VH-VL binders against q9h9l3. Designs and how they scored, part 169

Target 1, 176 residues: q9h9l3
Amino acid sequence: PRKMVAIDCEMVGTGPKGHVSSLARCSIVNYNGDVLYDEYILPPCHIVDYRTRWSGIRKQHMVNATPFKIARGQILKILTGKIVVGHAIHNDFKALQYFHPKSLTRDTSHIPPLNRKADCPENATMSLKHLTKKLLNRDIQVGKSGHSSVEDAQATMELYKLVEVEWEEHLARNPP
Key: E = the ipSAE of ESMFold2; O = the ipSAE of OpenDDE; V2 = 0.75 times the mean of E and O plus 0.25 times the DockQ between their complexes.

## First folded at step 10 (VH-VL)

Design i68 (framework fv_fezakinumab; at its last look DockQ between E and O 0.62; V2 from the best seeds 0.00; counts 0 for: pae E 4.8 > 2)
Fold by OpenDDE, look of step 11:
Structure i68 (fold): chain C 176 residues (1-176), chain A 123 residues (1-123), chain B 111 residues (1-111)
Amino acid sequence: as target 1 above (176 residues)
Amino acid sequence: QVQLVQSGAEVKKPGASVKVSCKASGYTFTSYYMHWVRQAPGQGLEWVGWINPYSGDTYYAQKFRGRVTMTRDTSISTAYMELSRLRSDDTAVYYCARSGTYYYDSGPRFDPWGRGTLVTVSS
Amino acid sequence: QAVLTQPPSVSGAPGQRVTISCTGSSSDIGLGYDVHWYQQLPGTAPKLLIYDNSNRPSGVPDRFSGSKSGTSASLAITGLQAEDEADYYCQSYDSSLEGWVFGGGTQLTVL
């Protein structure tokens, strides 16, 4: 079977009124939760809104941040050929300007068995924070210091592992 | 309706540069990627590269790296492809084509296409 | 030169069914990337015919269908019509090349 990794990205606001989400940090963990990648990333566009409350990104983090194109290359090398797990992962891939095969993508925000297990509507989009609390009895994204993309990636992987067998079987029967 | 209007035919000598334009309309220019594809006479399609019109980030096919430059002017929703050090085998119709930024946003399928710009390289 | 392999030509009589194959590798179709198909009428720009392996854009007749399995994809045309005479190209993404790739194209002749 293919190796599995989980990804979580933090984005800052660029463009008019900071409405465009640009990659500012990316964390990737393996199946066991070990960190494979964790870097601050410098967007190509001027940052209008650091979104610090949620992203945890501050101006100081961008001083030695990895240029986007370089970071993208590093990240893609890690992701290529792997099953990539994420929450609302389309945002991460979009920010990376990257297309990962749908058949190799696992989005924990769109896994009905996971929601069912959490006593949530199967077709609802639940937050990572909620699912993590409900199913792992763990608090993430607490405080005002912003999110930890490493924690979020780890939580995402652990959540997926709860339904991995069932979901992989489902996908085998119903390939995207 | 979505349209891509390309600049007119070009005739260049070997060693020269050519810059083809593609003006987009009918959609938000910065919300979709712009690709360039060429087709030599009687030959197949060849992907040249793509640009993110918002950020200006470019990604080129290995074959063209160092010789192609893709740019955009967001104020007029226009993408540009410049190919330098032209040679005879660069003679082709060059197409611009739009794609989405992710699967839910038309994804990597190319739609629509410009009508193409013939670039002829001859001594 | 083309990364994806297509037969150079296929032919059929009106009303017949024809298929065009598109063979990739483990770094493109075989890796899981979707396949798109384009129709290019003589003297015109390519037009999207099939996207995401088997979906038809608005305006494309249902006699056009696409499928994908393993490292290959296929375009099927039923009820062949004279107007279907064109070149057909498959497209996917190659991770090793870090770019989109096309098949060599297939010229369809309606007899």
Scores: ipSAE 0.915, ipTM 0.951, lowest interface PAE 0.5, mean pLDDT 95
Fold by ESMFold2-Fast, scan of step 10:
Structure i68 (fold): chain C 176 residues (1-176), chain A 123 residues (1-123), chain B 111 residues (1-111)
Amino acid sequence: as target 1 above (176 residues)
Amino acid sequence: QVQLVQSGAEVKKPGASVKVSCKASGYTFTSYYMHWVRQAPGQGLEWVGWINPYSGDTYYAQKFRGRVTMTRDTSISTAYMELSRLRSDDTAVYYCARSGTYYYDSGPRFDPWGRGTLVTVSS
Amino acid sequence: QAVLTQPPSVSGAPGQRVTISCTGSSSDIGLGYDVHWYQQLPGTAPKLLIYDNSNRPSGVPDRFSGSKSGTSASLAITGLQAEDEADYYCQSYDSSLEGWVFGGGTQLTVL
């Protein structure tokens, strides 16, 4: 079996009217939920909108944040060659400007058996919060002070583990 | 329906700069990455870099960093590639090509391609 | 030089089968990145022929097929026709270069 990690990123708004999503925090956990990486990351562009309600990022977190280029290098070293689990993981990969092999990527927002277990339409994109509540009986992203990317990465790994055997067998028979 | 129309051939002296354009139509310009790929006469394809038309973010192959600049104008759905300090070995057909921004949707496959712009660098 | 290795040329007669190999390394195809194939007819831009290892875009005949195993990919063309005479390029992504990479190209001659 290949090593597996889960990732969750927080983004802030940069560029005109804060429309561009730039990486501001990244958390990576191993199969058991232990934290391998958790750093605040300083975008190379001026932050227009911290999006604090969702990201949990505040100006104070940027003071000792790791510059984007350095953080990206550290993150990619952890991800390379591993099965990477995420929720709507394309957003994380875009923020990292990183292409991970499709055959080694698991997106819990697009796993039909997982939606089926949650009594949701198989091809719908369900939120991490909803799937975690339905399948793990756990509330995440609680309150209005922003999300914890560590909590989100841990929940994402636990959700994937619910369908891991079935989904890995499906992928072996139907390579992406 | 989906088309990429490139600017016409250019002839430049060594040391000059060239700016090639690629006008997109038939799709939402900001929903796809735009790549630039070159091909020297009788040679193979070489990837130069990409631009995200939505954000303006760019990523260039190491060989071209410091000499290439990619930009876009969303009001006219046009992407640009400017290559500076031209050398004779920069003589090539330069293609623009569209790709998806997600690996699982349209992926990094290049479709469609522009017809190419021949850039000749000679003294 | 090209990052992915293709034979420089391949030839066949009408109706025959040819295969074109594309060999990578542990940092690209061997790491799991998908392989795409492009056909370039003389004097034209490349055209997407196969994507994500084995999928065909609309309008591409089923005579064209792709496969991938280990560090290599292969393009198979069955029932060769004169209009298949072209250059064929494989493409993938290389993690060490952090960019898209192409094979050196294979010139197919239909005898």
Scores: ipSAE 0.598, ipTM 0.836, lowest interface PAE 1.6, mean pLDDT 90
Fold by ESMFold2, look of step 11:
Structure i68 (fold): chain C 176 residues (1-176), chain A 123 residues (1-123), chain B 111 residues (1-111)
Amino acid sequence: as target 1 above (176 residues)
Amino acid sequence: QVQLVQSGAEVKKPGASVKVSCKASGYTFTSYYMHWVRQAPGQGLEWVGWINPYSGDTYYAQKFRGRVTMTRDTSISTAYMELSRLRSDDTAVYYCARSGTYYYDSGPRFDPWGRGTLVTVSS
Amino acid sequence: QAVLTQPPSVSGAPGQRVTISCTGSSSDIGLGYDVHWYQQLPGTAPKLLIYDNSNRPSGVPDRFSGSKSGTSASLAITGLQAEDEADYYCQSYDSSLEGWVFGGGTQLTVL
């Protein structure tokens, strides 16, 4: 049986005007929500915009951050061969410069049964904060200090569990 | 319409270098990886490497490391591949091809391809 | 040696069915990565024929189909036509190589 993990990443702005999203933190939790990985990551390019309001990343976090290439290697070894759950997960994979098999990917922003449980249109893209409040009665991303990727990864795993049986059966009958 | 327009054929001597260009149009150049794939006469397809046109990050297949350099100029939506210390077995058609940057929505497939640039290395 | 293994050639008569196999490993197709197929007509660049194992781009006839199982994929061509005479390549991604990988190509001859 394949193991399942949830991932959440925070990005900073690099490149001209800070428009490139570069990985600056990654958190991975197992099925039970235990933290398997949580590191601040130093992008290979100069940081133009820490995006702290959303990312929670500050200059001091980069002082001892793991270089991107090393962190990427560590993260990919954890992800390879596993079912990976995330929210708008394409952004996380893009920041990792990584291609995960579609058949092993679960995106809580694109699961119709999950939206229906939240009284949302089945094809709408809903925020993690909204789904977590509606379905788990939890407030995440509270305050002005940015997101916690550990908190967000844990919330993402709990959201997936609400629809796991139904969705895994659907995917088995309708391979992506 | 999405197009990849490549530079013209090149004839080179062993030991020289060649630089092939690939101009993109009809899409946002910096939103997709650009790949280079070559095909020696009568042979199959061989992946050379990719460049992320926005960041300039590259990754080269092991066989070409140390001899290939991929660059781009975002102001003219053009990618470049330079191969140095040419040998006669580098004679091939060199294609550029576009791919996505993540698996979930647009993965590791190549669409479209350029028409190819013949590089002939002859003594 | 190509990372993905294809037969070097295959042939069939007009109107018949032919299949082209593509065999990979546990680090590419076997890990769950999709397979794509390209048709290369003589003197032209490759063209995307099948993507994500079984999807046809607009303009590709439905007599072309693809499938994937385990570490292998297959391209099937039914109602074989003279115009189908071409080289066919499978392609995937390999996590161990961190790169795009091709089959060695299959020359299809229409008899």
Scores: ipSAE 0.282, ipTM 0.753, lowest interface PAE 4.8, mean pLDDT 90
OpenDDE, second read of step 10: ipSAE 0.910; ipTM 0.947
ESMFold2 (binder alone), look of step 11: mean pLDDT 91; pTM 0.930

Design i69 (framework fv_fezakinumab)
Fold by ESMFold2-Fast, scan of step 10:
Structure i69 (fold): chain C 176 residues (1-176), chain A 123 residues (1-123), chain B 111 residues (1-111)
Amino acid sequence: as target 1 above (176 residues)
Amino acid sequence: QVQLVQSGAEVKKPGASVKVSCKASGYTFTSYYMHWVRQAPGQGLEWVGWINPYSGDTFYAQKFRGRVTMTRDTSISTAYMELSRLRSDDTAVYYCARSGTYYYDSGPRFDPWGRGTLVTVSS
Amino acid sequence: QAVLTQPPSVSGAPGQRVTISCTGSSSDIGLGYDVHWYQQLPGTAPKLLIYDNSNRPSGVPDRFSGSKSGTSASLAITGLQAEDEADYYCQSYDSELEGWVFGGGTQLTVL
């Protein structure tokens, strides 16, 4: 059994008109949902748009935030060699400037059996909030103050566990 | 159709700098990473680094840090690699090559490649 | 020194089968990173031949196939033809170097 973790990142807008997504928080949990990492991260570029409604990030969180280069090193030490679960995880990896092996990556936004269990079209990209409500009967990302990346990472791991046996067998027969 | 067109051959003296260009067409320039790979005469391929044309973020192989700078101009879909303090062992063909950023946009493999720019460093 | 190990040369006659190995370590192929293969004809840029261990781009004949096991990958060429004479490079990603890494290249000669 290879170790498994779940990750969720929050991004802020940098660059012209705040169009560039830069890492500003990262949470990683283990298989049981225990927090392994949760830090605010200071982008190397000026923050134009905190995107607070979605990210939950405010200027105050940046005061003692871990610089990007240091945070990235810490995060990659945790992810390396593990099965990493996320939702639309390519966005997290892009923000980290990181290439995780495809064979060790699990994206809950692209697992057809998971959508099927939620009575959704199996090739659709469903939101984490919707899947969590349908399958775990739990409300996440509640309110207008922004999302908790810890909550999102925990929900993502629990969703994956619902299809883990079926999906790992599928991947063994159909290597990515 | 997807194409990468590189600038012409350069001859430089030791200690000089060289700047090679790579103009992309046939796809959305900012949706893919642009890599630089070099090949010394009769030798193998060596990865130099990448640039994300969308953000301007770069990552360089350790061997080239402090001497290489990668930039881009999104208005003309062109990537640049500048190598400074040239040595004779920097003589090589320098290729640009496109890669995806993740599975969904072609994956982290190199396709297509530019035709290469020969940089000769001699006294 | 190349990070991935390939034999410097292989040879075969027309119609034969040749196999080119690519050996990595626990920080690249052994960690689960995919292997890609490139063909470089004399005087030309490399061309993608095999990606994600075993997949062929459109236009690559099924005589070319790839496989991966443990810390190694291999490229097999069956029904060898004169036009297959080229240099072949494997490529993966290395987590310790945080970069793409190539094999040293294998020169294939056809009689």
Scores: ipSAE 0.612, ipTM 0.854, lowest interface PAE 1.7, mean pLDDT 91
Fold by OpenDDE, second read of step 10:
Structure i69 (fold): chain C 176 residues (1-176), chain A 123 residues (1-123), chain B 111 residues (1-111)
Amino acid sequence: as target 1 above (176 residues)
Amino acid sequence: QVQLVQSGAEVKKPGASVKVSCKASGYTFTSYYMHWVRQAPGQGLEWVGWINPYSGDTFYAQKFRGRVTMTRDTSISTAYMELSRLRSDDTAVYYCARSGTYYYDSGPRFDPWGRGTLVTVSS
Amino acid sequence: QAVLTQPPSVSGAPGQRVTISCTGSSSDIGLGYDVHWYQQLPGTAPKLLIYDNSNRPSGVPDRFSGSKSGTSASLAITGLQAEDEADYYCQSYDSELEGWVFGGGTQLTVL
């Protein structure tokens, strides 16, 4: 049995018109929800759009932010060899410019039993906020201050734990 | 039918640049990564990099960083690879290849491949 | 030169079984990244032969099989046929090199 961690990243807009999503914060929690990593990250390119209302990122957070290259190394070191849980985790991995093994990845946005438990269509993509409210009776991403990647990572882990046994058995029978 | 149609052979001098195109059809262009792989004559396969046609995000092999540029035109479902400061050892057949990602069922396997574009660099 | 190690060549007679090994490291296959195999017939582009360690795409005969264990993978071909003469490449991802990697390729000769 491998160790599990949950990850959530916040992105800002870079490049032309801010269309490029660049990593600006990354939070990693363990199975118990303890924070293993939580850093603001400085993109290699100029930030055009902080996307504050969603990302929670402000210019002041970038003053002492960890350079991307360094942060990436730190994050990869944590993720290596672990089962990584996330919600719509392809965005996180894209921002990290990193691909985690498929067999070691758990995306809570693509777990049919989780959706079923929340009385949602199994093949639909539901938001983390919605699933958290339905299944954990908890409100996340509340207010105008933007998301908390720590809170989101913790919620993601809690959601996965609800279907962990069933899903792990399914994966064992149907390896990706 | 999924197809990748590449541009024709190129002959370039050292120091020049080459831009190879790969037109995709038979699938949603922006839903899959496009990779570039080259093969020198009589040699093995070497991964050059990938582009996300949806976002335009790219990631290059360390060896080619600073010298390769991958772009796409979504309006015509075409990916481009430009290699600058060409050297004789850049002589190779350059392939485009489609893949998914680790977070999708299609996975990061390369399928299909273009037929390749021969780029010859000679004085 | 290649990150993944393959034997340069293998040979077999028609009807025989041959195996091609692909040896990686703790930063690629050993880390849990899947292995894919490609067949390249002379003068043609590579074709996906095996994906995700042991799966066959449609159209690939069941005499081709793949396996993975530890830091290595293997391609097995049973009932060898003349048309199997080709180069075979394994592929994975290397976290240290930050990219996809191929084996050096194995030339299969059918005697």
Scores: ipSAE 0.012, ipTM 0.578, lowest interface PAE 9.1, mean pLDDT 91

Design i7 (framework fv_fezakinumab)
Fold by OpenDDE, second read of step 10:
Structure i7 (fold): chain C 176 residues (1-176), chain A 123 residues (1-123), chain B 111 residues (1-111)
Amino acid sequence: as target 1 above (176 residues)
Amino acid sequence: QVQLVQSGAEVKKPGASVKVSCKASGYTFTSYYMHWVRQAPGQGLEWVGWINPYSGDTFYAQKFRGRVTMTRDTSISTAYMELSRLRSDDTAVYYCARSGTYYGSGSYRFDPWGRGTLVTVSS
Amino acid sequence: QAVLTQPPSVSGAPGQRVTISCTGSSSDIGLGYDVHWYQQLPGTAPKLLIYDNSNRPSGVPDRFSGSKSGTSASLAITGLQAEDEADYYCQSYDSSLEGWVFGGGTQLTVL
């Protein structure tokens, strides 16, 4: 079987009034939750809104941040050939300006069995925080200090593991 | 259940001001942006602006700058839109609508919408 | 008037397939911003129908589908039903205007 990793990214606001989401942190963990990558990333454009309440990103984190182009290369190297798990992962890929093959992508925000297990509508988009609380009895994204992308990536992986067997069988029968 | 409950219909004269409220429930008010969209009778949707309930930061469409003020009261999870110097062409149903922040599970899709508040401006 | 261009009206018989186009520019859809679609039944508030170009919220049947290419997006409705009669709006973000923009709306009539 292919190696599996989970990814979570934090974005800051760039462009007019910070309405453009730009990658500012990326965390990647393996199947066991070990951190493979966790870096602050410097966007190519001026940061207008750090979105600290959600992103956890502050100006001080950008002082020694990895330039986007360099970080992107590092991240892509890790993701290539792997099954990539994420929550609403298209946002992460968009921020990375990279799109992983659909057949190798697992989005926990679009896995009906996961929602069913959490007593949620199968076709609803539930938050990572909600699913983590319901299924893992764990609180994430607490406080006002912003998210931890490492914590979120780990939670995402744990959630997927709950339905991995069922979902992989489903995908095998119904290739995307 | 996520709900946006708006204030009742308003009738105003030209030159007056109107303040519409939108009370949010069923979710963390400060974790989502609140938008205002209006729709004149028989016309399409027009974006007015948005507010970040957490910081209070606002951004308005160019057309409304100088006349619109968006505020919020986090203690009661309520957003407000005030439009001043009203004109007849301001007659419309005004909607509040929630969106994410385009990070994590969020996106800038508008969901849900309030039921709308009719504001009629006539002499 | 509207930044995004939609046909003012489309019609179809029950069971047919109809499509509604949404044409933007290089500063909105063409720049890569996502497109959302809303259904507005007569006398009601808009309802999210499609988000992020092609995703359906819970409760939206799979006979509704969305796509995006270049500077344009499209909403397709298969198996048209009487209850589909409504106005449909596309939405995106325009970087030049620094704000969200809607299409002019398309009135769908079921014959």
Scores: ipSAE 0.017, ipTM 0.563, lowest interface PAE 8.9, mean pLDDT 91
Fold by ESMFold2-Fast, scan of step 10:
Structure i7 (fold): chain C 176 residues (1-176), chain A 123 residues (1-123), chain B 111 residues (1-111)
Amino acid sequence: as target 1 above (176 residues)
Amino acid sequence: QVQLVQSGAEVKKPGASVKVSCKASGYTFTSYYMHWVRQAPGQGLEWVGWINPYSGDTFYAQKFRGRVTMTRDTSISTAYMELSRLRSDDTAVYYCARSGTYYGSGSYRFDPWGRGTLVTVSS
Amino acid sequence: QAVLTQPPSVSGAPGQRVTISCTGSSSDIGLGYDVHWYQQLPGTAPKLLIYDNSNRPSGVPDRFSGSKSGTSASLAITGLQAEDEADYYCQSYDSSLEGWVFGGGTQLTVL
């Protein structure tokens, strides 16, 4: 395998009226889509809104969840020094309070060639669900029981692999 | 116009606490991290820590853990740094500075900077 | 000691080129984190001079340029002027410390 992983996080609402997004699950997969990490994570603040329809997080998942500080340490050990792929990955890094090098970050929501392949405007931010359907002919995030961060991380890696050669060459010529 | 305005100079005795403020204007206060950096007379720049004004989360450099507390008040776009159990070697100019994060703001660079608050610790 | 290493001083005559080095390690610059440079005139706050290795903010003359290679970065000043006399600091992020780190500063004297 390569020094490349994909990440997807699920957030719940904390703070006043649940407006703050706090990490509640993180999944990390390797280049081949094998799961390296998948844990429910207990936020340090009271959960106001589980956002279950999107997050898939329920109160029962919090009973044996890994405390945020411990989970963060485990996650950062996996991410450090690797190329990290995600979709709108800034949200995941924000939830982790983590500063990853720009040169090692790949955001599938902002890769013009990927949008072009999907017949979408190159500068638009397209959803993971839309890109996966258009380019992989697969439906993800279906139903009302919440998303699977494992499924989302795997789809994200597969999407990146479609443009990897072209995009890595572009980045070598135009360092971020 | 984006600017950071800091509180005025403070003179404190050893063992006291000091609280410095940094008022932001001209941008969305919660979209950027706020950092604190100090500089002792004739010395270099030393990073103290950051606060995420959106969540209130903080992270402090190892040297300052247990003595520094960073807070913010989003209603007045103001960040605070409180340093306790002051020593004479805490005498320094304390700067606030803005940085982006990888959550849709700018790079990790510090821009702008406040003009600094001189904190003098003497008997 | 500062985490990033800079020479404590550098000097040049008007019109000359000077270069200021900034040396890090495998946990900061070597890990791919960007380098930023700040100019500090006497009695003033630091001012952003170069960001993300080689970019200039509005108002910074193109006489100032930055570069990065491996674990090191450098700031080049061409056409040196008396007004360039200042302290210069490099900065990056260190993954092992999970924090921002500065060089010790370089005092530039225009002879």
Scores: ipSAE 0.625, ipTM 0.851, lowest interface PAE 1.6, mean pLDDT 91

